# VHH binders against Pleckstrin homology domain-containing family G member 5 (PLEKHG5), part 1

Every score and structure here is a prediction.

Target 1, 101 residues: Pleckstrin homology domain-containing family G member 5 (PLEKHG5), of Homo sapiens (Human) (o94827r584to684)
Amino acid sequence: QLLLEGSLRMKEGKDSKMDVYCFLFTDLLLVTKAVKKAERTRVIRPPLLVDKIVCRELRDPGSFLLIYLNEFHSAVGAYTFQASGQALCRGWVDTIYNAQN
Unless a header shows other numbers, all headers, positions and changes below count from the first letter of the chain; antibody chains aren't numbered by Kabat.
F, E and O are the ipSAE of ESMFold2-Fast, ESMFold2 and OpenDDE, as the mean of both directions, binder to target and target to binder. V2 is 0.75 times the mean of E and O plus 0.25 times the DockQ between their complexes.
Where letters were taken out, [cut] stands.
Atom coordinates printed by the task and the answers are left out, and those that the model quotes come from them; centres of patches stay.

## First folded at step 1 (VHH)

Design B01 (framework vhh_brivekimig_d4)
Fold by ESMFold2-Fast, scan of step 1:
Structure B01 (fold): chain B 101 residues (1-101), chain A 120 residues (1-120)
Amino acid sequence: as target 1 above (101 residues)
Amino acid sequence: EVQLVESGGGVVQPGGSLRLSCAASGFTFSSYAMSWVRQAPGKGPEWVSSISGSGGSTLYADSVKGRFTISRDNSKNTLYLQMNSLRPEDTALYYCAKDYWELGFYSDYSSQGTLVTVSS
């Protein structure tokens, strides 16, 4: 089931931040390209399985870190997401945590 | 050992249909989301569709929305992709994945994929 969706800004490594629209389901997170009001979304990253995500709030208010693990628990992806506010950021982190449990 | 065996590919004319199957073993199938990923000749892998473990949620790439339908039968440990209104640009080797990351960074199972060719 769809648990949460919304606009975020994503940073990967040293690259510039980009606007994304994310869909969090009970078992996966999908990252899509942010769209204008009349456009459809496009998937820009492989789906991220909820059970392979490590998620932590960052000191920068409204931002969280997402680390993606392979089957050997090694990090193979790292993303920083910024929400429009601290409450929304907490909502993303909490919903991901609850989906994992 | 995780094993995924794709089948159902073939040669079809534009506008035609094919149904792909993926037989899964070595893990609790119903506990994992499953995806279809394709790789066209000379290009990198492209995510096509995903389905949740329960089958209650599905997602599609914009290029296939309205034409492809992903489904699963957890009692048979089988994933499906129904492909309608096929186009030449759908020509690719199609893989199923328990974890898409395994195909891009690491693979501990032998998945040969199934070839779909759309041509006149």
Scores: ipSAE 0.000, ipTM 0.154, lowest interface PAE 15.4, mean pLDDT 77

Design B02 (framework vhh_brivekimig_d4)
Fold by ESMFold2-Fast, scan of step 1:
Order: C-alpha cells, then structure tokens, then sequence
Structure B02 (fold): chain B 101 residues (1-101), chain A 122 residues (1-122)
C-alpha cells in the first residue's frame, strides 16, 4: 500500500537538481517527473525496492541521501533528495525506515 | 584511464585492527564519492561503506557500523578504511570503487581493480 507521496528535488552526481514526485509503498519507491502540474507524471527510474535502500538524513537542512543496492549489496545508484523543510525530510526518512521493518 | 590500487590487507586475529588504503588516479578524486565493497569466499559482493567527495557524508552497512571508519585525503588522492574489532565474518577481498552518486545502471565494482585480501582467523 501507499505510505507517503510528495514533491522532492533530486540530485544525481554532478547534475543539477530536478523536480520529482515520489510515491513510497510498503515494498518499493517510485520516482516520477511531473510534465506539468495538471498533467500525467512519468516514472523516470526503475522501481527501487525498499529492502535495497540505504537512507540517511544529511547535515544540509531538509536533505537526505538514498543509496540503492543490487542483489550483491553493491551500490548501483545514489541520490540526494531535498524536501521543502526539515519536518518533511524527517517524515520521508522515518517512513522509509518503517517500511524496511 | 581510471586506476584504483588497494593495499593494507593481511592476516589478523579476531578483535584486531587493519587499515586499508586505495590510491586513485586518472580522474579528479575530490569530484567523486568513493566506496568500499567486499567479497567473501564463495559469496557475492557486499557494500561496506561510502564517503562523499568532500568527505562530509559517510554511510556504513549495519554489519560494520561502529567498527569501521571510512575516510579520505583529497590532497593525496587516497581513500581509507579503518577496521577495528575484526570478526571472522569480515574475511573477504576488499575492493575500492569510484561511486557514491552513481546512476542505477552503474556498478561501483566497474572501477575497482585487484582488491586487497583480509583474513580474520585465530
């Protein structure tokens, strides 16, 4: 089931931040990109299985890091997410931790 | 060409300590996050720890949290892993990998080389 959804800004490596809309389910996280506020969103990354995510809140206020592991526990993706505030960031991190247990 | 050379492995008794080093060349070291990945005999690779390009952010696998410390010296293009309170389960070939902010299709192991062997036995 759906546990949390909302707008975040995502950064990969040296690329500039991009606006994304994320859906966190009990078993997976979907990262989508809104074409326009009133238009259909598009899934822009393969689904991220919750049991393969390593998540940590960052020192920068309102930001958290997400590392994705493959079946060998090797890191194959790393993303920095920024929420609109510290409380929302804590909400994302806490909900991901809850989904992993 | 990207080159990563691991060193510092050896044989140690349980409870002992080792420091691993990784000398990097062929890229701007401070621009990239770096990781340590290990492969135990007969098993697949396991991610151990990652550090951001600046060194400000670190992450650890639950199995090593509180025992291992990842660090880097950007002036020397060198990554380190300080391993304390070693257990027989830590026995593995340890690889240095370029990556922290990787795309989902990339593997950290694509940029590692020979690895360094750590054996923990009594």
Amino acid sequence: as target 1 above (101 residues)
Amino acid sequence: EVQLVESGGGVVQPGGSLRLSCAASGFTFSDYGMSWVRQAPGKGPEWVSSISGSGDYTLYADSVKGRFTISRDNSKNTLYLQMNSLRPEDTALYYCARGFDLYYEDSPLDYSSQGTLVTVSS
Scores: ipSAE 0.000, ipTM 0.113, lowest interface PAE 16.1, mean pLDDT 76

Design B03 (framework vhh_brivekimig_d4)
Fold by ESMFold2-Fast, scan of step 1:
Structure B03 (fold): chain B 101 residues (1-101), chain A 121 residues (1-121)
Amino acid sequence: as target 1 above (101 residues)
Amino acid sequence: EVQLVESGGGVVQPGGSLRLSCAASGFTFSSYWMSWVRQAPGKGPEWVSSISGSGSDTLYADSVKGRFTISRDNSKNTLYLQMNSLRPEDTALYYCATEYLPWYDESFDSSSQGTLVTVSS
């Protein structure tokens, strides 16, 4: 089932931030790119299985860290997400934690 | 770099069947979960199904349980979705996706065009 969706800004490594639209389901998170006047969203990253993510709030206002683990529990990806406010950021982190339990 | 190419879509009548394929390259296919995701006209993406690297474990969205079967052929680096008892509500552009994260790969391209499935009378 879909638990949460919305606009976020994503940063990966040393790259610049990009506007994304994310969909959080009970089992996975989809990251899509908000581009043009698109009628279809483009999935720009492989689905992130909820059981393989480590999520932490960051000190920066309204941002959180998401680390992805492979089947051997090794980190293979890291993303920082910025929401439009602290309440939305907390909502994302809490919903991800609830999906993991 | 990761490349995913979907095929097998088409126009079918309600109750019909289709088999989708996804040809994968650029990563160790057998080591990673693969998924099917669809997007209906004017709507956001919906996760459909996932299969473990070995093929031993499968997951399905409630809307497709009992009708769709996900499978893979690791010797051919190909993912499949067998769709039976199709409904008008299954009309969508279907994409495959991998849990492999090429975030350290400068040539990653996940903007596959997908394969269109239209269920109409």
Scores: ipSAE 0.000, ipTM 0.131, lowest interface PAE 15.0, mean pLDDT 75

Design B04 (framework vhh_brivekimig_d4)
Fold by ESMFold2-Fast, scan of step 1:
Structure B04 (fold): chain B 101 residues (1-101), chain A 124 residues (1-124)
Amino acid sequence: as target 1 above (101 residues)
Amino acid sequence: EVQLVESGGGVVQPGGSLRLSCAASGFTFDDYAMSWVRQAPGKGPEWVSSISGSGGYTLYADSVKGRFTISRDNSKNTLYLQMNSLRPEDTALYYCAKEVYITYDSGETYLDYSSQGTLVTVSS
């Protein structure tokens, strides 16, 4: 089931931030980039399994860190997301935690 | 084609209440999170609240937390915002939105809505 969706800005490593549209389901997170003229959304990262995510709010207002783990619980990916405000950022983090039940 | 029609705005005194409605059509309503965004005269858009497609999860801006309640009726394709303990600072044009995209560099907000919004005025 779909739990939360919305626009975020994503940064991976040293790359510039990019605008993304994310869909959080009970079992996975999809990161997409909207194609406005075609009115379709393109998945730009492999689906992230909710049970393999470590999520933490950052000191920068409205930002959170997402670390992705492999089957050995080793970090294989790190993303920072910027939400439109602190409340929305907290909402993303809390919803991810709730999905991980 | 996506259509969103807001209603329920009006003039109220501080401490009063209003309930806003948004009638949605042209998409599978229960598959999408919905949001309320407001814009006061001379100000940029401010995100107010969001609700998941199922209605199981809600988010609120700190400025409205504890006073506003977002809800939806998926059988009627309708989004609601119950506004209690209204303050003069809540005076704004209120929009419902299917998609919200906010650009921090320019302050621009992209909203997937086709309505003019509904005006809420809180004054003595």
Scores: ipSAE 0.007, ipTM 0.187, lowest interface PAE 11.8, mean pLDDT 76

Design B05 (framework vhh_brivekimig_d4)
Fold by ESMFold2-Fast, scan of step 1:
Structure B05 (fold): chain B 101 residues (1-101), chain A 120 residues (1-120)
Amino acid sequence: as target 1 above (101 residues)
Amino acid sequence: EVQLVESGGGVVQPGGSLRLSCAASGFTFSSYEMSWVRQAPGKGPEWVSSISWSGGSTLYADSVKGRFTISRDNSKNTLYLQMNSLRPEDTALYYCARELYFGDYTFDVSSQGTLVTVSS
């Protein structure tokens, strides 16, 4: 079941922010980037299982942190997402929490 | 399935005004940055303006800043470009574009465009 989809800006480590299009399902999150010429959506990160995500809203308005854990509960990925505003950011965080419960 | 349909172009004299519209369908309009791009006869494409998902942030090319206003109505899935103080140099085919990579001006889709002619 698809719960939420939309554009976000994603930052990984010290790299510049990139625009992504995310699909949140009841069991996983897909992070994609469209290829203009090919007209194909590319999944740019392995599917992130909802039960292995740690999500936290950040002090910066409209942004949240997502940490991905492996089967040993070790962090293997950390992403900062920026929404266009606080309401949309709260929507993403709340929907992720709801998917985890 | 994804469609963008422009309208509002026409012939106008220098100093006149036009409002362009872009009706979007087949995708979640409120989740995408949107842009206007134009192409004058015999020239390459020129980015004109961009607007964020919420409409809270706008950007303009130096050539149109202060004269054009981009806006959107997410409840109607419609993008607008209000064009004031039009100049002959604004004569072009105007395209609505869905922008997935905001800041590098890479566009996912384009449409037929609407022709704007500014001449006396």
Scores: ipSAE 0.000, ipTM 0.105, lowest interface PAE 14.7, mean pLDDT 78

Design B06 (framework vhh_brivekimig_d4)
Fold by ESMFold2-Fast, scan of step 1:
Structure B06 (fold): chain B 101 residues (1-101), chain A 124 residues (1-124)
Amino acid sequence: as target 1 above (101 residues)
Amino acid sequence: EVQLVESGGGVVQPGGSLRLSCAASGFTFSSYGMSWVRQAPGKGPEWVSSISGSGSDTLYADSVKGRFTISRDNSKNTLYLQMNSLRPEDTALYYCAKGEFWYDILTGDSYDYSSQGTLVTVSS
């Protein structure tokens, strides 16, 4: 089931930040391209399985880090997300933790 | 007052080993993840490895996987980095950092670490 959705800004490595719209389900996170008209959107990253995610709040109060692990428990992706506010950021981190149990 | 003091650096030949230590004080050490970060001459900071507060989870940068091992002793408030099969490109100042934070979105650096560091030089 869908647990949380919303607009975030995403940064991967040294790349510039981009506007994304994310959907968090009980088992996976989908990152989609933010579109000004919601006629269609596209998933821009492979689905991220919740049990392979390591989530950490960053010093910036509106931002969190998401690390994706492979089958060897090695980091294969790292994404920084910025929410529109600190409360929304805490909401994302808390909901991811709840999905992981 | 958070204080982090790194030690264990030195000069070593390629293929050699070193063990770095970080003595932490001023906070509840076991409640925080910790990281090792390095800065080579003329380069920006590079995250090396992280460990959870309990020590049960570890992460490594691709450049050091299989060669470096991060560990901690919560009874001694000490973080370690065992470095094996050292290469010339591992030459850097090594810093320990409170938490697992990389690149503050506003400043480009979210590391809560000592400016002192410990120097590792890998040369013939």
Scores: ipSAE 0.000, ipTM 0.122, lowest interface PAE 17.6, mean pLDDT 77

Design B07 (framework vhh_brivekimig_d4; at its last look DockQ between E and O 0.04; V2 from the best seeds 0.00; counts 0 for: pae E 7.3 > 2, unsure alone 60.4 < 65, placed apart)
Fold by OpenDDE, look of step 2:
Structure B07 (fold): chain B 101 residues (1-101), chain A 123 residues (1-123)
Amino acid sequence: as target 1 above (101 residues)
Amino acid sequence: EVQLVESGGGVVQPGGSLRLSCAASGFTFSDYAMSWVRQAPGKGPEWVSSISYSGGSTLYADSVKGRFTISRDNSKNTLYLQMNSLRPEDTALYYCATDRWEIYTTESGFDLSSQGTLVTVSS
């Protein structure tokens, strides 16, 4: 079941950001990138299982941190996403949290 | 080559405090979020805390929230973990890691090049 989708900016270091389009399903988060004038989308990260995500809002406006855990509860990935606004950011975080419960 | 060297571990009684340090080199430290991970005897690695590249944002595992504080000094390429109100269940090898870690699962779980620093909480 698709819960939420939309554009986010994924940070790649301090000064680099990538425009991504994310799909949040009940059990899975997909991070995709638009290809060829947005006619196609490509998955640019392995699928993230919702129950393995730790997500929190950051102090930076509109931003949230996503930590991905492996089967051993070890952090194997960290992503910083920025939404166009604080409300949307909170929406992503809350939706992910609700999907985990 | 990325190098991370942890220090500050030791033996403390329950309720005690320790401050861990991680000296980073081989990359632009200030460009990357950093994390602490720990591995208790007989258990897999456990995520403990993360801090943004600027230090402006922090995140904690529920098990350490309110007791541990992650911080960094980008001018010194150093990551810190202040651990208060330590408990026996905090006993573990503590490692620092970057967000450059790939999200691929391996049989080893968490392959760190560093030896970590040992924290032992025991009465």
Scores: ipSAE 0.029, ipTM 0.428, lowest interface PAE 2.9, mean pLDDT 86
Fold by ESMFold2, look of step 2:
Structure B07 (fold): chain B 101 residues (1-101), chain A 123 residues (1-123)
Amino acid sequence: as target 1 above (101 residues)
Amino acid sequence: EVQLVESGGGVVQPGGSLRLSCAASGFTFSDYAMSWVRQAPGKGPEWVSSISYSGGSTLYADSVKGRFTISRDNSKNTLYLQMNSLRPEDTALYYCATDRWEIYTTESGFDLSSQGTLVTVSS
């Protein structure tokens, strides 16, 4: 079931932030990017199993941290996301938390 | 060269069955979890199912539980999706995906609209 979708800005490591469109399903999060010239949607990160996400709201307004763990419980991805506002950011964090429970 | 190649799609009537395959090459298939994702024209992608690296754990979207079965054969580097009791709303391009991080970059991610295997359910 699709629980939440929307635009975010994503930062991974030292890269600059990039515009992404995310789809949160009951058990999975997809991070995508539109390729307007080709009218295509591209999944640009591994599909993230919700049960392997560690998600925390950050002090900066509208930002949250997402850490992804592999089957050996080692972090294999670390992402900072920025939503358009505090309410939307909390919505993402709360929805992910609720999907994990 | 890392590749994931989907096959087995086609046109089928409601209530019918299809079995999709995803052939993997260029990496150690048995080290990674696999997923099926689908996208209907004009809609966003939808997660369908996932399977652990060994095949011991499976997860399904509520919309497909009891109708679809994910499986894998690590000796053949192949992921499968058995789709039974197909409905018109199952019509979509179906893609396989892996949790192997390095095959997903801004430049080399897979295109949800340009690859996969098409399943059309209509009467």
Scores: ipSAE 0.024, ipTM 0.433, lowest interface PAE 7.3, mean pLDDT 80
Fold by ESMFold2-Fast, scan of step 1:
Structure B07 (fold): chain B 101 residues (1-101), chain A 123 residues (1-123)
Amino acid sequence: as target 1 above (101 residues)
Amino acid sequence: EVQLVESGGGVVQPGGSLRLSCAASGFTFSDYAMSWVRQAPGKGPEWVSSISYSGGSTLYADSVKGRFTISRDNSKNTLYLQMNSLRPEDTALYYCATDRWEIYTTESGFDLSSQGTLVTVSS
């Protein structure tokens, strides 16, 4: 089921921040670029299985980290997400934790 | 260079069946996990199912468990989704996705290489 969706800003490695729209399902997170009515949604990162994600709130208010692990528990991707506020950021982190339990 | 081409969609009655295919090229298919994602008209995307690189592990969304079966043929570089007991709420554009990190960039969606295949379940 869909648990949470919304706009975030994403940074990966040395790349510039970009606007994304994310969909968090019970088992999976999709990171997309376009979410307009009647337009096909562009998935811009591999579907991220919830059980392969390490999620942490960051000291920078309103930001959280996602690290994606391969089947050997090695990090293969790291993303920093910025929400529009601390409450929304907390909502994302809490919902991800709930999905992992 | 990387291409994913979906096929097999169509119009079926409720309770019907369809088998979707995704032909992959431009990368070593057998090294990567694959997923099916769908998007109903006017709705956001919904993850459907995933399969490991070897085919040894599969995962399904609760809405399709027991009705859909994901499989792959690494010798043919093809991903499949067998859909049984179809319901009107399964109506969507279906597309495949890979966990190959290097094909996903700021501009990477599958808009030009992966058009999806339309499944319509209606009476």
Scores: ipSAE 0.011, ipTM 0.374, lowest interface PAE 9.4, mean pLDDT 78
ESMFold2 (binder alone), look of step 2: mean pLDDT 76; pTM 0.769

Design B08 (framework vhh_brivekimig_d4)
Fold by ESMFold2-Fast, scan of step 1:
Structure B08 (fold): chain B 101 residues (1-101), chain A 122 residues (1-122)
Amino acid sequence: as target 1 above (101 residues)
Amino acid sequence: EVQLVESGGGVVQPGGSLRLSCAASGFTFSSYAMSWVRQAPGKGPEWVSSISGSGDSTLYADSVKGRFTISRDNSKNTLYLQMNSLRPEDTALYYCAKSYEFTLWDEGYDYSSQGTLVTVSS
């Protein structure tokens, strides 16, 4: 079921960073629009299947890289996430890894 | 071309202090995390500390927590390491390193070949 949720900042390609609220389940990750002001949560990316994710911590403390693979194991998406602190970032990476195993 | 030039090393007594500097050029300094890495005689490289591109987040090796402070001045493209309460085991060549924050390899570092020598002795 639901393993972890929280606020992150996300960068995709050349686009500006955006505030997101993420929900990590045992089988998928949902990326939603930040809900600090909104009454309804809106999913802004298709659900990311946990077994299609490659996750790596970055040397920038508090940031991690997420690469999404298609059914042929080719990269079709790359996202950089920034947490509000190093401990929270480590929590995200560890929980994603645990969900994969 | 990426260039990193370290300075500030020297000889100090145990319990003393030193401040290291690293002048960076050839890249957008504020976009990259920066690290200090040291190599003691007869040992491999040891990561010491890292700071985020913005300067808002820092990490320290357990061996230096509470004694060393990493900081940066993005307007001057300069990284610093304030070293207090120095111990003989802190004796090493100190290198600053640019982190590859958007590569597949988390271990990616660009090292200066020069480094700055810190010797803690009586």
Scores: ipSAE 0.000, ipTM 0.101, lowest interface PAE 17.5, mean pLDDT 76

Design E03 (framework vhh_etentamig_d1)
Fold by ESMFold2-Fast, scan of step 1:
Structure E03 (fold): chain B 101 residues (1-101), chain A 123 residues (1-123)
Amino acid sequence: as target 1 above (101 residues)
Amino acid sequence: EVQLLESGGGLVQPGGSLRLSCAASGFTFSSYWMSWVRQAPGKGPEWVSGISGSGGSTYYADSVKGRFTISRDNSKNTLYLQMNSLRAEDTAVYYCAKDLEYYDFTGYLFDYRGQGTLVTVSS
């Protein structure tokens, strides 16, 4: 089931920020290319399993960190997301946390 | 023309095992991540497992971890799902899915999936 969706800006490592559209389901998170008018978009990262995600709100207002873990509990991906506001950012972090419980 | 054909579903007792197969054609199989997705009666689709093109990386939904094993044979263009310790809640139509290239906002998460194979876990 879809729990939350919306536009975010994503930074991966030292790469430039990019516009993305994210879909959070009960069991996975999909990161897609930015959507302006399209009903179809490209998934740009493999599905991120909710139980493999470590999510932390950052001190920069409206930003959160997402770390993806492998079977050894080692980080294999790290993404910084920026929402349009702090309330929306908190909504993303809280919904991910609730999906994990 | 991309084609995916699932097989191996059937009726099985709780605690039993089944092996699903997916025959793929029309694309360079070894270059794409492949997934198994299931849809239980009256519910939306649930991602179950995924495997990298080389077979070197595998991922599982928490509900099936330790019970299901995904594998592939790139020489035969075939994807497999070995399902052990089956439970009533595993009852679903199981779909083989080519990599997540496109998302359709109607809830279709894959650019192509097959017709599915029914797995019923019942006494």
Scores: ipSAE 0.000, ipTM 0.131, lowest interface PAE 15.9, mean pLDDT 77

Design E04 (framework vhh_etentamig_d1)
Fold by ESMFold2-Fast, scan of step 1:
Structure E04 (fold): chain B 101 residues (1-101), chain A 122 residues (1-122)
Amino acid sequence: as target 1 above (101 residues)
Amino acid sequence: EVQLLESGGGLVQPGGSLRLSCAASGFTFDDYAMSWVRQAPGKGPEWVSGISWSGGSTYYADSVKGRFTISRDNSKNTLYLQMNSLRAEDTAVYYCAKEGYLDWTSPYFDYRGQGTLVTVSS
């Protein structure tokens, strides 16, 4: 079931700040990249399983952190997402928490 | 220029209903997620509800879940909020908010309207 979708900005390492369009399902999160002119969207990361995500709001308003865990519960990826506002950021964090419980 | 024009607010008794509208212009409405945000006197803004660009996903603050329904009509560039079972604590100015392509220095939701006042009083 699809729970939430929307535009975010994603940062992973120095050069990976980009506009993304994300789809949150009950079991996974898909990250896609949008190109303004053509509005072409492609899945740019392997699906992130909801039960392997650690999600935390950041002090920077409108931003949240996703840490992705491997099968041994070790961090193997970290993504910072910027929403267009604090309210949208809260919506993403709350929906991820609800999907995990 | 992006413009968001809210309407539909007014005075209503507890338990009553109101339907808010937001007319959007200056951007491709169906490319963006939209939200409703409210601000009560003396308080900071509170996110109320959001809807995806297609209308396929909706989400709500716990304080309004089961009472409010967000919807959109992409053919009319209009966002709606149906508010039922209104309570005194719902009294606030309600703002239509647009998602945007923001850089890391701009964490605000992009609401451009003056808002519409909803007063719930006995």
Scores: ipSAE 0.000, ipTM 0.145, lowest interface PAE 15.3, mean pLDDT 77

Design E05 (framework vhh_etentamig_d1)
Fold by ESMFold2-Fast, scan of step 1:
Formats: sequence, structure tokens, C-alpha cells
Structure E05 (fold): chain B 101 residues (1-101), chain A 123 residues (1-123)
Amino acid sequence: as target 1 above (101 residues)
Amino acid sequence: EVQLLESGGGLVQPGGSLRLSCAASGFTFSSYEMSWVRQAPGKGPEWVSGISGSGGYTYYADSVKGRFTISRDNSKNTLYLQMNSLRAEDTAVYYCARDTPYFEWLDEGLDYRGQGTLVTVSS
């Protein structure tokens, strides 16, 4: 089931931030290219399984960190997301936590 | 002095509609993302919807997507929530909340100062 969707800015590693449109389901998070007008949505990362995500709000306003773990509990991906405001950021983090329970 | 004054709540039957308003004063309204947050009896706060300062981007919780529409009139410093196809589970006190500017660090992400407006969906 879809729990939350919306626009975010994503940073992976040392690369520049990019516009993304994310869909959070009860079992996974899909990261897609930002939707512009009639532009088709494309999934740009493999699905992130909710049970393998470590999510933390960051001290930078409106930002949160996602660390993705493999079966050995090793980090295989790290993404920083920026929302347009602190309230929306908290909404994302809370909804991810709810999906994990 | 920042003030947020909610209105428009009341009793409605399932399937009905309501429009909530929030009159804002004491700050540059167009510079802030605004949100609606609700608290159902016996539950914690639930974020419902958000809108960017310009009104160009809107965001919704899955529970209300397709039924609720958030909008704003920056010339009148007013935030709106149009609620359609209301369900018993929408019964809650609805709060208007000012979000912090993305570039400003605050302890809390939401600043809601009013008493809210009660929405009761009668079964």
C-alpha cells in the first residue's frame, strides 16, 4: 500500500543534489526522477526495502539520512534527502518509522 | 506576534464536505511552507497536508490523497483545506501549522499556536 509520496532533493555520496519524486509503500521506498509536466517517471535506484533502511533526521534543517543495509548488516548505500521544510521532513521520517513497525 | 486562527470545523455526515480556513498574521506568510496537522481522539498528531510558500507544490498523506485539497491565498494571508468525501476516521481537531524556512534551524519543525478547529464526522 502507498503511504506517502512527494518531491525531495537527493544526494548520494559526493555527487550534487538531484530532484527526485519518492513513493513510500508499506514494504519499500521507490526513488524516481522528479516529475515535470508531462515527463514520464523513471525509477532511478533499485527498490529500498523498508526493513533494511536505517533512517535518521539530520541536524541540517529539513534533511534526513537513509542508510541501506545488506544481509550482513553492512551499509551498501547512503542517501541524504532534503524536504522543502522541517514539517515535511518529519512527515517522511515518521511515516518510514511507522512502515517499519 | 505570530498568530494562526483556524475556522470552518463542525458536524458533518459521512460523505459530506467542509472547508477549513487559517488566518495568519505577524510574519511574512508567503515565505513559509504551511501544513495541516490533525489529532484524532486518543491518538497522536498526524500530518495531513503541506503547501510550499508559493503554492506551486502540494503534498498529502496517503489517508487523504484524492479527497482533500490544500491551497493558499498569499494576498489574504490565508491557508485552506477543502475536505471532500469525509469519513468517520477523519474526526479530529485540525491545526494550522507554520513550518520553518528550510535554511533556519529550530527545535520543532511545526509551529501551531491556535486551539484548532474540531471536525466531527457523524455516523
Scores: ipSAE 0.000, ipTM 0.145, lowest interface PAE 15.1, mean pLDDT 78

Design E06 (framework vhh_etentamig_d1)
Fold by ESMFold2-Fast, scan of step 1:
Structure E06 (fold): chain B 101 residues (1-101), chain A 124 residues (1-124)
Amino acid sequence: as target 1 above (101 residues)
Amino acid sequence: EVQLLESGGGLVQPGGSLRLSCAASGFTFSSYAMSWVRQAPGKGPEWVSGISGSGDSTYYADSVKGRFTISRDNSKNTLYLQMNSLRAEDTAVYYCAKTEIYVEGDTYTYFDYRGQGTLVTVSS
């Protein structure tokens, strides 16, 4: 079931921020690349399983962190997402938390 | 360690159907999302479809939406792709894929585990 979708900006490692369009389902998060003039959105990553995600709101208002866990529950990756505002950011964090329980 | 073995490809006429299978081993299959990726002759790889570890959520590239169905049987460690209404432009080698994020110091690297692939040829 789809719980939330919307535009975010994503940062991975040392790379520049990228415009993305995300879909959050009850069991996974799908990250797609937003393209300004395209009717279609490019999928840039396979789905991230919600049970393998640790989500934390960041000190920077409107931003949150996703840490991805491997099969042994060890951190193996991190993504920073920025929403258009603090309320939307809290919406993402709360919905991810609800999807996990 | 991680092993993926695709099968089910072949020659099919436009409008026909094929079912691809991927036998997975070396990891806890049900804990990982899986994907199908294809590569047509002379072109780069294209992501086709993805499925959550539980099998409850599925995703499709616009080029295959409504024609292809991804599924999995976690009791058999097997991923499937049901391909209907095949077109000449679906001709490609199809790969079963598992993506992992590998962390080394301050750097994150994505590694795609892929099998040898299975060739699908759609011709009139």
Scores: ipSAE 0.000, ipTM 0.134, lowest interface PAE 14.6, mean pLDDT 77

